# Ledger of designs, part 5: VH-VL binders against Indole-3-glycerol phosphate synthase (trpC)

Target 1, 261 residues: Indole-3-glycerol phosphate synthase (trpC), of Aeropyrum pernix (q9y8t7)
Amino acid sequence: MRDSFLQKAIASAKDRTSLLEEIAGNCSPKPGRPSLSSSIREWVYRVGGAVIAEYKRCSPSAGAISTLDPVSYVQATRDASAAYSVLTEPNWFCGSIELIPYFARYKPVLAKDFIVSETQIRIAACMGASAALLIMEALTPRELQELAAAASRYGVEVLVETPDASHAVEASRLAPGSIIGVNSRDLKTLRVDYEAMLREVSKAREQLPGEVILVAESGIDSPDKALKAFKAGAQAILVGTAFMKNPQLREKILAELLQIP

## First folded at step 11 (VH-VL; from k4 with light chain K55R S94M)

Design s6
Fold by ESMFold2, look of step 12:
Structure s6 (fold): chain C 261 residues (1-261), chain A 121 residues (1-121), chain B 112 residues (1-112)
Amino acid sequence: as target 1 above (261 residues)
Amino acid sequence: EVQLVQSGAEVKKPGESLKISCKGSGYSFTSYWIEWVRQMPGKGLEWMGEIYPGDSDTYYEKNFKGQVTISADKSISTAYLQWSSLKASDTAMYYCARLEDWGYPYYFDYWGQGTLVTVSS
Amino acid sequence: EIVLTQSPGTLSLSPGERATLSCRSSQSLVHSNQNTYLHWYQQKPGQAPRLLIYRVSNRFSGIPDRFSGSGSGTDFTLTISRLEPEDFAVYYCMQSTHEPYTFGGGTKVEIK
């Protein structure tokens, strides 16, 4: 009878999908959207790693994070970011689908939400998103497969967020061609655990084909942590709260990347 | 800095109504369940029920159902525990607490300071 | 409803001594996901309870290493390896594996 946070987030997403479809109508995904995977590979080639800068105004655990407006955030982060991750979930993360265009004119955008329907993916692409987040913990294997297939039909790449290496391997099998993310959260305690994330990134890199892009997510708040995540086998890092509080941290991370052989 | 701040002590007579409050700050109030716990004088802790302020979804322990009302006003980040007609046996300390829950761990990580309710003739 | 029985009711000990507190559950507290949601709280006079240990043996943030938890299934133990003056309090176990959530009756650790 009592719903967990994740169950409530999924239910909210289902309710929002019906409204989004009515408001957005029959929009078509914008043509010529840049590839998230291509941008990541380009940055890896040029400097040894890629940074995905996340725009997140709120979270359940932190509450209000920052009042920094999208334009100011982009100005501070654009030159060294391979892509943007934009929260579109309004109830817990203070996001909006309407934020996507502010970022998409500069870089590929990953739309971050509790995605449960292909309508969410289509509308994100209409707003200019290049990729959509699928949370493995929120979806059955079949739902994950179906949503990834739908994203492909809309020309939208998928980042599948996974809790550990074994799930990362499974996600790659269920959604071939997807970008795979490893979250720093301890699956059993739900606490952020950077050291666990590093171990699971290393394990995932050893088990995944080299062409699979691996992203280290959350818990990265310093250049040293970023460098260690890249050395563990991630091609990209996703940085949220730290950049919302200090957008110029990205220049420090870039300086560390220039030291990679 | 997560805080739960409860309303002050109450001295009431049997038959009177009462509404006590629990204000959350330092986190997203609508994103966590708020629990109510009773502690009668010199006794242990009793779970009373809970509310999810985001949608007002509410559950009661069987012996408290119909005896109290749990509610929330998310616009001011406040949960409430209410009696329509107090009894002397309602004399107790009442705590609110936040439930830490992403999927499976169900423990109370932060507690209010408590509200002492005294009901006597 | 799950009954948690704590023993002893009162422990009278001196600072520096080891305290061992027991909690017994009327049913297994192992969840279908294989985790055990048995927790320990400390309550000092006039204060709200404070979380010490979650899921049997995990120390909460800021809790000193002299506190440890152990056990499985239905039988659980809180150990304080060396009592300090601030440790004299009432300790409750609490289970959240089954609804409704229930607390043990408490063990009072008092100065001898």
Scores: ipSAE 0.093, ipTM 0.644, lowest interface PAE 6.4, mean pLDDT 87
Fold by OpenDDE, look of step 12:
Structure s6 (fold): chain C 261 residues (1-261), chain A 121 residues (1-121), chain B 112 residues (1-112)
Amino acid sequence: as target 1 above (261 residues)
Amino acid sequence: EVQLVQSGAEVKKPGESLKISCKGSGYSFTSYWIEWVRQMPGKGLEWMGEIYPGDSDTYYEKNFKGQVTISADKSISTAYLQWSSLKASDTAMYYCARLEDWGYPYYFDYWGQGTLVTVSS
Amino acid sequence: EIVLTQSPGTLSLSPGERATLSCRSSQSLVHSNQNTYLHWYQQKPGQAPRLLIYRVSNRFSGIPDRFSGSGSGTDFTLTISRLEPEDFAVYYCMQSTHEPYTFGGGTKVEIK
């Protein structure tokens, strides 16, 4: 029986973790990392919404997205972004854990990978990550709780990626204090449904406590879509492919936000 | 745009070896299964096997196991089908196709143009 | 393995007519996830197969609405509501619910 993409990704992550255990044993989380949640809240206060700019060179669905290097990307996005999301998965996303230190010089960094072990979180923290992604669909509730707890021990915030509002609520209960993300991309099919994402964000916002930061993930490729996500109740949006193809899009989004009375 | 481009037609003699190719573009080659399908002259479609270029996980239909070898070079987004010793009965059109299968068995959404293999003395 | 039986073997029709193609499975194609992975492909002479319908009734991108799929369990139908000249081809059903993947024997839709 063939494995699904998610299964393969998880298996790969486990393998990578094993390889990195030796490294993890020799590192300690860097102190003084900026807070992702604090940055998001600041931007919400200042302009009404926060943008997490994702550096992603490849994706399973698109293949190679852009050859834009990290330096050029930061130059184009840093002034208008609250944080960076850095793909560290190497096989399908052409990512690297080694990218984290660079981006961490400028903004809080979300380490984005298929995180299935404490070791991955530890290593991310050692590299300077402010937060780590936990994919709800890739983890059991127990695993989610354990990894969230581990993250806390390392001073790493958690963004829990969820497929819908009901899971968002569950995630908030399983991992208190975590940032909640609603992904418009179905990890089983890798299909993006922006409208579905908006609906789920709205539902989630209605059910989640007000202090919970809600992030709209993926599917945003225009200022209009960004604004709609904020109106739906997201405090932050995570934009990847669109920024990789057109980093200046971030400035356009900010310009639109600033026009909102 | 997703495309699968196969190597050109082959004319061989029995006993010769052959390796045909299928190059993918417009998507992440390592993220999708590549399927091989045989179509003998005037006949229907037969699934031969598949490979996941990301990790080279490979499966064969029982009648083709040991008869052909499926491989891939992900560095150049290319899958291969090869014979060590061709037979006249191997004369057929061979298609590669992409399988959309992220969580469950799905479907062949994109196909190569086919490679005609003719084996005759 | 799953045997897919298509009928008729040949269907002779004129442009503008309705075509109904049958695909019958030797056993249920309902997957444990409750989806049914029965698909339809079109193959024109000298060309590779092209996906028409996936999972019983979903038109693939770019496929005209005159093509429709229906059925459940073991009995499936491809319908072409009004045949266009370009629709004369061989049509195959395929199942991917069970390994190994298998194709039907095909139905040739030819001009009368």
Scores: ipSAE 0.110, ipTM 0.705, lowest interface PAE 2.5, mean pLDDT 92

## First folded at step 12 (VH-VL; from k4 with heavy chain G103S, light chain S94M)

Design t5
Fold by ESMFold2, look of step 13:
Structure t5 (fold): chain C 261 residues (1-261), chain A 121 residues (1-121), chain B 112 residues (1-112)
Amino acid sequence: as target 1 above (261 residues)
Amino acid sequence: EVQLVQSGAEVKKPGESLKISCKGSGYSFTSYWIEWVRQMPGKGLEWMGEIYPGDSDTYYEKNFKGQVTISADKSISTAYLQWSSLKASDTAMYYCARLEDWSYPYYFDYWGQGTLVTVSS
Amino acid sequence: EIVLTQSPGTLSLSPGERATLSCRSSQSLVHSNQNTYLHWYQQKPGQAPRLLIYKVSNRFSGIPDRFSGSGSGTDFTLTISRLEPEDFAVYYCMQSTHEPYTFGGGTKVEIK
């Protein structure tokens, strides 16, 4: 029987982890890593919303996105970004764990990968990451709980990516204190669905305590879409392909936020 | 925009070799399975096999195993269907298609335009 | 291997009429994950097939509301509520629940 994309990605992550253990040895997480949640809360307090800028050179659906180097990307995005999301997965997203230091010296970094082991979390923190992605769809409830507990032991925050409001509530229960992302795919076409994401963010905001940080992750490519996501109840938005192709979009989003009382 | 562009029509004689191509663009070619489908003149569609260009993992339908070779060159985003010795019964339209999957195979979402192979004296 | 039997072989109809196409599977297409991976494709003369309906009843993006799918287990139906001139084509069902993937023999919808 052939393997699905997710099965291949999980298998690759396990293989990469084994190699990392051989090479990295017994590294310790870097001290003094900034807090992702604190940065988001500061931006929400100051301007009413936070932007997580994603550095992503490739993706399965888009192929090659941009050749913009990490230094140039930071220069274009730093002033209005609360944090960076950095793809570290090499096979499909053209990422590397070695990219983390380029961003971590400026802002909190979310390490984006198919995280299946405690070792991945520890090594990302050794490179300077402040947080790690856990994909609810890729993990059993027990695995999610165990990885979130491991992250806590290393002083690493967790963003749990979920498909809808009911899963967002469940993720908050399974991984208390985590940041919750809503990334709604249209299960009919398997594409991101901005309108579904917006509805599910609204539902999740109603059902979750106010102190839980919600991140909107789907299809945000304009200032109008960004503002609607914040109005729906997201404290942060995560913007990838649109920023890689047009870094100036960040400035436009900030300008719109400053016009809200 | 996702496209699959196939090589042009071929007129061949029995016993000759042939390699036809399917070039993918607008997406990460190595991230999706490529399917091959035969349509004999006036007949329906037959699944022949598939390849994952990222690692060259391949599967063949039972009746095509050993009769054709499926391969890919990921450096140029191209999949291939190849015969070492054509027969007149190989006369058909050949399509490539992309499989949409995430956690399970769903459907063929994009198709090439087809390559007509005619094998006759 | 799974045999998909489509009926009728040919439907001769006029624009505006309803078309009902059947697909029967030699065994259940319900996967252990409770999904049914039965799909419908349209093929116009000289063109590659085009996806219409996936997983029994879900219209693919950009497919008009007049196309609908139904059924369960082994018996499936594609319905075109009001035929348009562009709908005269051959329609195939296809299953991906079981390896190998298989197609039905097709139903030709033609102008009466």
Scores: ipSAE 0.215, ipTM 0.675, lowest interface PAE 4.9, mean pLDDT 88
Fold by OpenDDE, look of step 13:
Structure t5 (fold): chain C 261 residues (1-261), chain A 121 residues (1-121), chain B 112 residues (1-112)
Amino acid sequence: as target 1 above (261 residues)
Amino acid sequence: EVQLVQSGAEVKKPGESLKISCKGSGYSFTSYWIEWVRQMPGKGLEWMGEIYPGDSDTYYEKNFKGQVTISADKSISTAYLQWSSLKASDTAMYYCARLEDWSYPYYFDYWGQGTLVTVSS
Amino acid sequence: EIVLTQSPGTLSLSPGERATLSCRSSQSLVHSNQNTYLHWYQQKPGQAPRLLIYKVSNRFSGIPDRFSGSGSGTDFTLTISRLEPEDFAVYYCMQSTHEPYTFGGGTKVEIK
């Protein structure tokens, strides 16, 4: 039977992990990394919502997204972003773990990869990541728990990406204290089904404890959509492709947030 | 926009070889399975096989295994279906399609326009 | 392999009428992950198939609300609430739960 994309991605991640085992063993997580959750909460307090700006040069759905360099991206986004999401997966997302230190100079960094091992989390921490992505669909419940626990040992927060409200609730139970992301994928384009995302975010917010940070992941390409996500119950939004193509969009989103009484 | 564009109609004689193409654009070609589907005249759809251009992993439906060859050139985002020796019974419309399979087997979301292959003496 | 049986073979209706198409599988299409990978495609003459419904009941992008899918296990239904002239076509169900992927024989929806 064929391997799915996710299976292939996981296999690739495992291979990469194996190659980096020595590095992981010899590195130490950087102390004093800023907290992603704290940053999000601060922004929620100040302006009613947080934006996680994602640096993503490629994706399976879009191919090449942008050639915008990290420096230019940061210059355009840092003043209005609570954190950076950095793709480190190299094959499909044109990412690199080497990007983490740079972004970490400015904001808390969410390391995004197909994380399936503690080694990956350790490496991310060593590179300066504040948080690591765990994709619920890529992990068994036990694996999720174990990786979340590992992250905690390294002082790395966890963002668990989930497809819907039900899974969001489950994720919050399996990984207490984690940030919960809802990514309702439009399987046509592998983009976020924005409307579905909104519905699931709303449902999730109704069911999750109030202290759980809920993130609407991707699919936001306008200030209006951003606001709707916040209204739906998300404390933060993760914006990738739209920012890569138009980094100034962040300022527009912020401007709209500031208009909310 | 995701598109699959197939090569033009072919008219061939029995015994001839043929290679038709399917070019993908608007997405990461190496990240999705390309499916081949046959539709004989006035008949339904038949899955033939598939290829993952990223690593050239290939699978065939049992009836098509050994009958056709599926390949890909990822450098030009193109998948191929070829015959070494055509038969009259190979006369059909051939479609390529993209398989959306993020985590599990999903569905054919985008299709090529089809390539009509006519094999006659 | 999974055999998908569609019925009726031909459905003759007038615009505005409700169309109900059936697809039955030889065995359960519930995947081990608890999803059901049964999909519906529309094919108009001289055109490639177009995805209508994926995973039983999800409308694909751009598909009108008049199309809906339902069912479970081995019995599935595509419903067109009010036929539009452009809806007269052949409809195929397809399963991707089990290898190899298989299509139904199709239902032709024709104008009465």
Scores: ipSAE 0.325, ipTM 0.758, lowest interface PAE 1.6, mean pLDDT 92

## First folded at step 13 (VH-VL; from t5 with heavy chain S103T)

Design v2
Fold by ESMFold2, look of step 14:
Structure v2 (fold): chain C 261 residues (1-261), chain A 121 residues (1-121), chain B 112 residues (1-112)
Amino acid sequence: as target 1 above (261 residues)
Amino acid sequence: EVQLVQSGAEVKKPGESLKISCKGSGYSFTSYWIEWVRQMPGKGLEWMGEIYPGDSDTYYEKNFKGQVTISADKSISTAYLQWSSLKASDTAMYYCARLEDWTYPYYFDYWGQGTLVTVSS
Amino acid sequence: EIVLTQSPGTLSLSPGERATLSCRSSQSLVHSNQNTYLHWYQQKPGQAPRLLIYKVSNRFSGIPDRFSGSGSGTDFTLTISRLEPEDFAVYYCMQSTHEPYTFGGGTKVEIK
């Protein structure tokens, strides 16, 4: 029976984790890693919203994305970013865990990968990550709970990526204290869909306590889209492909944020 | 813009070998399954098999297993369908298509223009 | 292997008429995840097939609302509410619930 994309990604993650364990041994998490949630809350207080800048060199649907080196990317983006989201998956996203230190010196880092083992969380923290991504569609409820508990033991925050509001509420129950991301797809094309994401963020905001941080993850490529995501109830936005293709978009988003009450 | 571009029409004699191609562009070629579909003249569509170019994982429909070889060269984003010895019954239009899935197969979303193979007796 | 049987083989109609195409499966197409992976393709003369409807009733991007799909389990229907000249083509149902993937034999919709 053939494997789906997600099944292949999970299998690859398990293989990569075994190899990383052999190389990294029993490393311990870096001390002094900043809090992702605290950074988001500080930006919300001071500016009305937070930007998580994503470093992604490739994706399945887009193929190769124009890429600055990590130092140049940080130089262009750090003044307006609450945090970095760093793709560490090498096969489909052209990432590496070795990218984390370049970003972690300056801002909290969310390690973005197909995380299926607490070893991945520990190793990301050894490299300086402040948080790790858990993809709800990749995990059973028990696995999500266990990985979130493991993250807590390593002093690592969790962002749980969810497809809609009902899953966002469930994720908050299964992994209390987690940051919740909404990354919705159009039901007809199964592609990331900004309008669906907005609807689901708004629904999730109504059902979740105000202290739960919501991150809008889909299709934010303009200041207008950023403002609408914050108005819908997101405290942070994740800006990926648009940021990599147009580094000056950062400056435009910041200008729009200064006008948020 | 996602495109699948197939090689041109072929006229062959029984017993000859043939390798036809399907080149993908506008997406990460190694991230999606490529499907092969046969259509005999005046007939319907038949699924032949598939390949995941990222690792060359392949599956064949039972009547095509051993009759054709499905392969890919990921360095040039190209999938192939080949015969070591053509038969007159191999005369058909051959399509490649891309499978859209995330956690389960959904449908073939993009199709090549087709390659007509004629094997004259 | 799942056999998809389409009826009628040929449907002769005039522009403006309603077309109703049937597809019957030898086994249930309901997957254990509760989805039904039954799809409809259109093939115009000299062209590659194109996707019309996926998962029974969902129109693919850019497909006019005169195309609709329905059905459950083993019995499925494609309806074209008001035929236009460009709709005269062959229509195939296809299932991906079970390996191997299979197509129906096709229904030719031709001008009367």
Scores: ipSAE 0.200, ipTM 0.681, lowest interface PAE 5.2, mean pLDDT 87
Fold by OpenDDE, look of step 14:
Structure v2 (fold): chain C 261 residues (1-261), chain A 121 residues (1-121), chain B 112 residues (1-112)
Amino acid sequence: as target 1 above (261 residues)
Amino acid sequence: EVQLVQSGAEVKKPGESLKISCKGSGYSFTSYWIEWVRQMPGKGLEWMGEIYPGDSDTYYEKNFKGQVTISADKSISTAYLQWSSLKASDTAMYYCARLEDWTYPYYFDYWGQGTLVTVSS
Amino acid sequence: EIVLTQSPGTLSLSPGERATLSCRSSQSLVHSNQNTYLHWYQQKPGQAPRLLIYKVSNRFSGIPDRFSGSGSGTDFTLTISRLEPEDFAVYYCMQSTHEPYTFGGGTKVEIK
């Protein structure tokens, strides 16, 4: 049977491991990286919610999203973002691990890729990443546990991306202390469903311990949708495509948050 | 907007070679399988094969294996279907389509407009 | 390979009537992941096929709600609740649960 996109992406990630080793060698993770979780909590305390601004130039579904350079992106988003999510996958997302150091100058960085090896996590940490993405659908439970443990050894926080509340709960058990993200893909349509995301975020919040940070990752493209996500129980939202097309959207979201009594 | 645009109609003689094209736009061409489907005049749809432009992974239906060649040039977001030696029986409409595939095989969500190939003496 | 049998071959109806199209599979189309990859396509004369329903019962984007799909295992149905003039076309079922992908023979919905 033919390989799915996810399988191909994973295979590509494995193949890139050697390249990463060539770039970073036997580097050691940098100490003193800012905490993603701490930043999120600070923003929640101050304004009621945190925004993770994602820098993503391409995607499989959209192709090229924006040609906005990192400098311009940071200029537009820095003051209103708790953290940056940086795509490092080069083939479909036009990302690069070399982007991490730049963004890390300003905010905690979540390294986003199809992470399937400890090497990827280590090198991301060396580049200055505060956290690494683990996609639950791409990993076995054992792999998830192992990679989460590896991340911990390097002082890297983990954001586990999950499709629904039940998986969110499972992820929290498999990777204690991890940040949980809900990126709801409709199981029937396999499309990102914002409404489904809201439902699952709400369900997840009801089931997860209060200390677990919950991130809404799906389809937020307006201040209204952002607020709804926070109301649903997310402490943070991850916004990608919408920010790439309109970085000023972040300020609008912040403005709305500040108006909430 | 996702679009697949195919090359124009072809009129050929038996024994001639032919290469028709399918250009994708509005999405990451390298991220989705391109499917080829034959429809003989007045007949139904027949799956011929597919290619993943990202790595050129290719599969053929058993009846088309060795009869046609499927290829792709990802630099120009184009997939190809070609014959080395056409037969009269190759007369048909040929469609390309995109397969949406994330974790599992999915469905053909977008189609090209088709390329009519006529092979006659 | 999976054989999809569509019935009837031709369905003659008038605008406003209900159309019921059948697609039967030679074996179960339930995938190991528990999804059923049976889809319906519409083809109008001189046009490329268009996706109507995917995975048995999901309408594709832009498809009117008069189109609905149902079924399980080996028996599937496409229903057009009230035929519009533009609905007269050939309809194909397709499965992608098993390799190779296969299409039904089609049902032609024509004006009575």
Scores: ipSAE 0.214, ipTM 0.731, lowest interface PAE 1.9, mean pLDDT 92

